# Designs tried in a protein design chat: VHH binders against 6-phosphogluconate dehydrogenase, NAD(+)-dependent, decarboxylating (gndA). Part 8

Target 1, 299 residues: 6-phosphogluconate dehydrogenase, NAD(+)-dependent, decarboxylating (gndA), of Haloferax volcanii (d4gst8)
Amino acid sequence: MQLGVIGLGRMGRIVVDRVLDAGHEVVAFDLSAEAVAAAADAGAEPADSVADLVDRLGDDKRIWLMVPAGDAVDATLDDLDPHLDGDDVVVDGGNSHFEESVRRAEACSAAYLDCGTSGGPAGAELGFSLMVGGPQWAYDELTPVFDAVATGPDGHGHMGDSGSGHYVKMVHNGVEYALMQAYGEGFELLAEGRYDLDLESVAKTWNNGAVIRSWLLELCEEAFREEGSDLGDVDDHVAGGSTGTWTVQEALEQEVPVPLIYQSLAERFGSRADDRFSRRLANRLRYGFGRHEVARKDD

## First folded at step 20 (VHH; from b02 with E106K)

Design e02
Fold by ESMFold2, last read:
Structure e02 (fold): chain B 299 residues (1-299), chain A 127 residues (1-127)
Amino acid sequence: as target 1 above (299 residues)
Amino acid sequence: QVQLVETGGGLVQPGGSLRLSCTASGFTFSKYAMNWVRQAPGKGLEWLSLISWSGGSTYYADSVKGRFTISRDNAKNTLYLQMNSLQPDDTAVYFCARLTFKENPKTGYRTYTFDYWGQGTQVTVSS
């Protein structure tokens, strides 16, 4: 089929390459002229604007967005909207918040699919896991494209109504935070415990038959292989956290308890601070009712 | 090396018009999307408009939509902002800025950012 792709960063380019490899046609546009030229070298039809891309597509347009989340998605949709009608389909394959995807689906002249995309750059070789929300008929229409982009026929699914795709992806990221924390704690106990262990070997052994096997655990094995069991000079300051914060906010809104996800987010935030005021006060309180020695800085 | 120079600012009465120019040098202008951004006295930066490398796609902040028009002439390496129906709260220093991208190597997604800015040109809307 013929697919328009807007947004040709690394992820958008993977979409282009996989769709072309599956025998579909692609019309590609990006705010970088160099990115458009690279996609054309790979076999896509270049476009020099959103309007040009739309003009090159036939009736019943199918357009995949891989632009930055936020205002860029809205700007792109505003540019597209004069050219769209209800027989067209737009897919947001970016990392949008699910509430924005619901709003966009209501405002868009075309059918709107919110597509949570998991797998990162490894998707070039492995394909992605795709979590798609929106009208069933639009999802069905695009299954040949989803087959090409996903890891396989079971690597994509229709989650539900508009917003459900990005919603399921958001929850996945919250679970990922908790799993990362759990693995981290387990390996820390092994590293600081009573035995001298080869943590690469432990991770490998676990990932070959144990119930906690996962791609995350495979990445643990790789990390120990590359950095050593002591993790070399890897810092304990953990950045990021925006999508896991969304998971916690939604859980609070819906009054669904997610205590492990809460705690993993808090641990990530705590990793960014030394000299915690709360600990200093706790130490001082031991003096106040216990009359015991109080630890002072630089003692 | 990379240089952006804004001109065309000045004093104008409410309801008036001005056209700003931004002359680019030190890079291949026709390969980059370009932006206008302003800073009112004592305020932060406000993004106003973006134009694609070809000039074929344009985007506007709600605060200026319908009143401002961004354009470019790639043969002259020049970016323009036509400003109509100016009001006192449009008083600001106006900058042109070059769009670039920052990729997250873990996720593969990128964000838009600005890597080079002009020195700005003052626009004052006063009776």
Scores: ipSAE 0.699, ipTM 0.893, lowest interface PAE 1.3, mean pLDDT 92
Fold by ESMFold2, fold request of step 21:
Structure e02 (fold): chain B 299 residues (1-299), chain A 127 residues (1-127)
Amino acid sequence: as target 1 above (299 residues)
Amino acid sequence: QVQLVETGGGLVQPGGSLRLSCTASGFTFSKYAMNWVRQAPGKGLEWLSLISWSGGSTYYADSVKGRFTISRDNAKNTLYLQMNSLQPDDTAVYFCARLTFKENPKTGYRTYTFDYWGQGTQVTVSS
């Protein structure tokens, strides 16, 4: 089939390359002329603009967006909308918030699929896990494309109504935060515990048959292999947290308790704090009711 | 060396118009998307508009949509901003900026950022 792809960062290029390799046709556009040229070298038909991309697609346009989440998606949809009708399909394969995907689905002239895309750059070799929300007919129509982009025969699925794809992906990321924290705590105990352990060996052993095996644990093994069991000079400041924040906000709104996800997000934020006010006060309060010596910064 | 030089700023009465120019040198201008950004007194940076490398796609912040028009002439290596219906709160230093991308190497997703900026041109809207 013929697919338009807008947004040719690493993730968008993986979509292009896999779709081309599966024998489909691609018309590609990006705000980087170099990215468009690179996609053309790989076999895509280059476009000079969104309007040019649309002109090169036939009737019943199928367009995959891989642009930055937020205003860029809305701007791209505004540029597309004069050219779209109800027989067309637009997929947002980025990491948009699910509420924005619901809004966009309601406003878009085309059928709109929100596609939670998991796997990162490894998707080039392995394919992605795709969590798709929106009209069933549009999902079914794009199955040949999802087959090309996804990992394995069960690597994509229709989650439900509009927004459900990015919603499921958001929850996945919340779970990921909790798992990262749990692995981190476990390995910290091993590293600072009573035995002198080779943590690469531990991670490898666990990931070969233990119940907690995972791709995240493979990444733990890789980290210890590359950095050593002491993690070399890797910093303890953890950036990010946007999608985990969304998970916690949704859980609060729905009154669904997610204490491990809450705590993992809080630990990530705490990693950025110097000189925690709350601990300074708690330490001072020990003196106030118990008359204990209080540690001071200048001691 | 990449250089961006804005011209065309000045004092304008409310309701008036100005056309800003940004002359680019030191890179292949036609390969890059370009932006206009402004900074009002005492405020942060406000993105206004973006134009694709070919000129075929343009985007605007809601605050200026319908009043401002971005354009480019790739043969002259020049970016333009036509500003109409100017109001006192449009008073700012206006910068042209070259679009680039920051990629998260773990996830592969990217964001838009700006790697080169002009020195800015002052636009003052007052009676």
Scores: ipSAE 0.716, ipTM 0.904, lowest interface PAE 1.2, mean pLDDT 92
Fold by OpenDDE, last read:
Formats: sequence, structure tokens, C-alpha cells
Structure e02 (fold): chain B 299 residues (1-299), chain A 127 residues (1-127)
Amino acid sequence: as target 1 above (299 residues)
Amino acid sequence: QVQLVETGGGLVQPGGSLRLSCTASGFTFSKYAMNWVRQAPGKGLEWLSLISWSGGSTYYADSVKGRFTISRDNAKNTLYLQMNSLQPDDTAVYFCARLTFKENPKTGYRTYTFDYWGQGTQVTVSS
């Protein structure tokens, strides 16, 4: 079949390449002419605009969006909408908030599929795990595309109604945060504890049959291999956290406790502040009740 | 070196019109999406409009939809902004900005940003 792909960054290009490799045709557009040219070199049909892309796709339009989440998705949809009807399908493969996906699905003239995409750049080789929300018929219609983009036929699934794909992806990321924190804490204890350990060896041993084996743990092993057991010059600043925040917010709304996910998020936030007000206050309070010396900042 | 030079600003009465121009040099203009942004006194940078490298796709902020029109002439390396029905709230310094991308190395997802912009041109809407 033929797929239109809008957005040809790292992730979009992966979609293009995997769909082409599976024997399908691709029409590709991006705000970077260079990215479009590169996709063309790979075998995609280049488009010079959204309108051109739609025109090239013909009557049955199947379009995959891989543009930055937020306003860019809305802008692209606005550009597409005059050209789409109820028999067309649009997939948002970005990290959109699930509520926005619901809103967009309601507004879109085409069938709207929100597609949670997990795997990152590594998906180039392995494929992604795809969590898809929206109309069942639209999902079924694009099954060949999902087969190509995912790790295989079992690498994607229809989650349910509009928004459910991104919803499940959101929760997935919450779990990811917690798991990363758990691994981090464990290895920190191993690193700072009483034994002098080769952490690469430990990770390797765990990766080969232990209960906690996972891709994340494989990445830990790789990290220790490449950076050393002391992680070399790797900084302790941890960026991100948007999807974790969304997960916690949803948990609050549903009155579902997710303390581990929250804790992992809190650790990320804490990693970004070396001089925490709360700790400063705690330091000062010790003087108040015990006349403990207050540590002061040096000039 | 990359250069962007904005012109066409000035004083105009409410309801009036202006046409801004941005002349680009130092790079292949036709390969880049271009933006108009503005900064009003005491306010942050506001994105207004984007045009694709070919000019085939245009996008607008809600604040200027129906009033502003972005266009480009790739042969002249020039970006334009036609501003109609100007209002006092449109008073700002207007900048031409080249679109660039930032990718998250972990997730692979991309964000839009600007890497070059000009000195800007002042637009003042006042009676």
C-alpha cells in the first residue's frame, strides 16, 4: 500500500525506511528540504507541501504524522483537513497527550489514530511497539503499515477508543521512569556499598536469566561497558519527565496511587536543583529546635 | 555567514497595513522553512507564521490568522509578511527566523526551533 509520512526527523525517517523495506510505497514531506531529499534517496516519493503529499496519495489517503507534539500536530492537521474525508486515515505517531488526541480525533475529518510509539531510535533496527487508539476499521486498514513499523505483527495492538493509544503509552512511560529509578538505586547501592564490584559483570549476570532482566538492564550493561563502573563523566542531571507528569496527574484524577512512578519523577526534578530550598530550610530548622550550627554558603 | 535582514516596519494607524520583507543570505534559502516572530515590549517572543521551503505550506498563529499572510520568493531569497487590519496589540519588533530542529537523543523525537534571525524591524500601531 501507499503511506504518506509527514515529519522526517529521526523517528519519521525510521517509519519511512521500515515501510519501504516492507515493500510499500511512501510519499514523504518535511519542513526540511534536505530531509525530504534524503527520504527520496531512500526510495520515497518526495512532496513539496502537505497539499502536494495529499494529492500524490490519491483517493484513499493514509497519512502518518511524526511532527513535534503540540502545536505542530494541530497546524499539520489544519493543513490536511480540507483534503480529507471520513474514508481517510491519519495516524499521530508522536508523544501527544491523550486528551489532545481525543480532541483531535473529534475535530478531524478523517479517521484519527493515536499511536503510542515505544522503542526510540533503536526502533530503526528492531521496530517499535505501537499502541493504537481510534476506530477499529482504521486500525485494521493500516495493519500492513503497523506490521512494518512495529517489531512485527505482535508488536502492535489496538488499545481501544480514541486517545487510548497515547494513554497506554503515557502509562508505559510512567513505568519506564520507575524501572529506571529502581535500576539506578540498585546499582548506586552496589557502587557505593561495601563491596568493590564490577557493575558491568553484575549487569551481565542479571541479564542472563535473572528475574529483573530487561532491555533497560541490557542498556545498563552497555552503559557500564562504555562508561565504566563509575560512569565516567556522566552527569547526574536527568532531563524529561513530561509523560511521567501526565501519568501522575491522571493517577490523581483517578485516585489511583502510583508512589513509585511519582518518586521516580521527583528524583528527576531533584536532579535539576543543586541548592534545594527545602534542604536549606531543614538546615535552618535544626538551629531552631536544637541550636545546631547552620551551614552557610561561602562567599 | 547566515544573515537575515528585516525591513518594512514603521508607524501605522489602527486598521492599516504593512508589508515586511526579510532578505536572506549565506545559505540556500530555498531549502529552509522560514518564520515570522515578534516581541512586544515586556512580553516574550511570539511565533506568528511559518512557511515551508517551497512555499506550498503556510501556518499561522491564531492571533494573526486572517490578517497576516506569509509568502516567499526563493529566487530573490526574500520572505514576506503582509499585515492587514493592524491593531495596537500588534506593536512589536518583528523578526524573520530560520527554522531548525532539535532532536532528543534518547527518544528521537524532534522539536522546532530557530537558529538565525535578523535585527528585527519595529512595527508601531497607534492612532
Scores: ipSAE 0.846, ipTM 0.953, lowest interface PAE 0.4, mean pLDDT 95
Fold by OpenDDE, look of step 20:
Parts: C-alpha cells; sequence; structure tokens
Structure e02 (fold): chain B 299 residues (1-299), chain A 127 residues (1-127)
C-alpha cells in the first residue's frame, strides 16, 4: 500500500524506512527540504507541500503525522482537511495529549487514529510499540503499516475509542518515570553504600535472570560500561516530564493514587534547580534549634 | 554568514496596508521554511506566519488570518509579508526568521524553533 508521511525528523524517518523496507510505498513531506531529499534518497516519493502530498496519494489517502505536538499538528490537519473524506485515514504518531486527540478526531473529516509510539530512536532497528486509538475499521485498514512500523504483529494494538492510544502511551510514560527512579535509587544506594561494587557487574548479573530484568536495566548496564560505576561526568539534570505531569493530572481526575509516579516526577523537577529553597531553609532551621553550623554557598 | 534583512516597515493609518520584504543571504534560501514574527512594545515574541521551502504550504496565527499573506521568491532569496487591514495592535517590530529544529536525543521527538533573525523593521499603525 501507499503511505503519506508528514514530518521527517528522526522518528518520522524511522517510520518511512520501516514502511519502505516492508515493501510499501511512501510519499514524504517535511518543512526541511533536506529531510525530504534524504527520504527520497531512501526510496520515498518526495512532496513539496501538504497539498502535493495529498495529490500524489490519490483517492485513498493514508497519512501518518510525525510533527511536533501542539499547534503544528493542528496546522497540518487544517491544511489536510479540505482534501480528506470519511474513507481516508490520518494517524497522529506524535506525543499529543489524549484530550487533544479526541478533539482532533471529532473535527477531522477523515478517520483519525491517535498512535502512541514507544521505543525511541532505538525503534529504527527493532520497531516500535504502538498503542492505537480510534475507529476499528481504520486500524484494520492500516494493519500492514502497523506491522511494518512496530516490532511486528504483536507490537501494536487497538486500544479503543479516540484518544485511547495516546492515553495508554501517557500512562506508559508514567510507569517509565517510576521505573527509572526505582533503578536510580537502588544503584545510588549501591554506589554510596558500605561496599565497593562494580555496578556494571551488578547490572549484568541482574540482567541475566533476576526478577527486575528489563530493557531499562540493560540500559543501566550499558551506562555503567560506558561511563563507569561513578557515571563519570554525567550531570544530575533530568529534562522532560510533560507526560508524567499529564499522568498525575489524570490520576487526580480519576481519583487514583499514583504516589510513585508522582515522586519520580518530583525528582525530575528537583533536578533542575541549582539549589532548593526548602533545603536552604532546613539548613538554616538547624541553626535555629540546635545552633548547628550553617553551610554557605561560598564555603 | 547567514543574513536576513527586513524592509518595508513604516507608519500607516488604521485600515492601511504594508508589504514587508526579507532578503536572505549566506545560505540556500530555497531549502528552508521561513517565518514572520513580531514583538510589540512590552510584549514577547509572537509568531505570525510560516511558509514552506517551496512556498506550497502556508500557515498563519489566528491574529493575522485573513489579513496577512506570506509569500516567497526563491529566485530572489526574498520573503514577503503582505499586511492588509492593519490595526493599532499590529504596531511592532517585525522580524523574518529561519525555521530550524530541535531534536530530543533521547526520545527522538522534534520541536520547531528559529536559528536566525533579521534586525527587524518597525511597523507603526496610528491615526
Amino acid sequence: as target 1 above (299 residues)
Amino acid sequence: QVQLVETGGGLVQPGGSLRLSCTASGFTFSKYAMNWVRQAPGKGLEWLSLISWSGGSTYYADSVKGRFTISRDNAKNTLYLQMNSLQPDDTAVYFCARLTFKENPKTGYRTYTFDYWGQGTQVTVSS
């Protein structure tokens, strides 16, 4: 079949390559001419605009969006919508908020699939895990594409109604935050504890049969191998957190407690401050009740 | 060296029109999406419009839809903004900006940003 792909960053290019490798055809567009040219070199048909892309796809339009979440998705949909009808399918493979996906699905003239994508750049080799919300018929129609983009037939699933794909992806990321925090805390204890340990060796041992083995743990082993047990000059600043925030917000709305996910998010936020006012105050309070020495920044 | 030079600004009455130009040099103009942005006194930068590298796709902020038209001439390395039905609230310094991308190395997701601006051209709408 033929797939239109809009957005040819790292993730979009992975979609293009995997779909082509599976024997399908791709029409590709991006706001970078260089990205379009690169996709063309890989075997995609280049388009010079959204309108051109739609024209090249013909009567049955199947379009995959990998544009930045937010206004760019809306702008692209506005550009597409005059050319789409109820038999067409649009997939948003970006990291959109699930409520926006519901809104967009209602407004779109075509069948709208919200597709949560997990795996990151590593998905280039193995494929992604895809969580897809929207009409069942549209999901079924694009099964060959999902087979190609995912780790295989078992690497994707229809989650349910519009928004459910991005919803499940959101929760997935919340779990990811918590797991990373758990691994981090454990290894920190091992690093700061009473034993001088080779943390690469520990991670390796755990990765070979322990209950907590996972891809994240494999990445821990890799980190220690490359950076050393003390993680070398790796900074303690951790960026991101939007999906974690969304997860916590939804948890509050549903009155479901997620203390571990919240704590992991809080740790990320805390990592971004040079110092914490709360800890500064705590330091000073120790002087107040016990005349403990106050540590100063210039000391 | 990448250079962007805006021209065409000036004083205009409410309801009037202006056409801004941005001349690009130091890079292959036809390979980049281009933007118009503005900054009003005491306010932050506001994105107004984007045009794809070929000119085939155009996008507008709600604040200027139906009034402003973005276009480009790749042979002349020039970006244009036709501004009609100007209002006092349109008073600002107008900049052309080249689109670039920021990619998260961990997640692979991309965001839009700008890497080069001109010096800007002043547009004043007043009776």
Scores: ipSAE 0.832, ipTM 0.948, lowest interface PAE 0.5, mean pLDDT 95

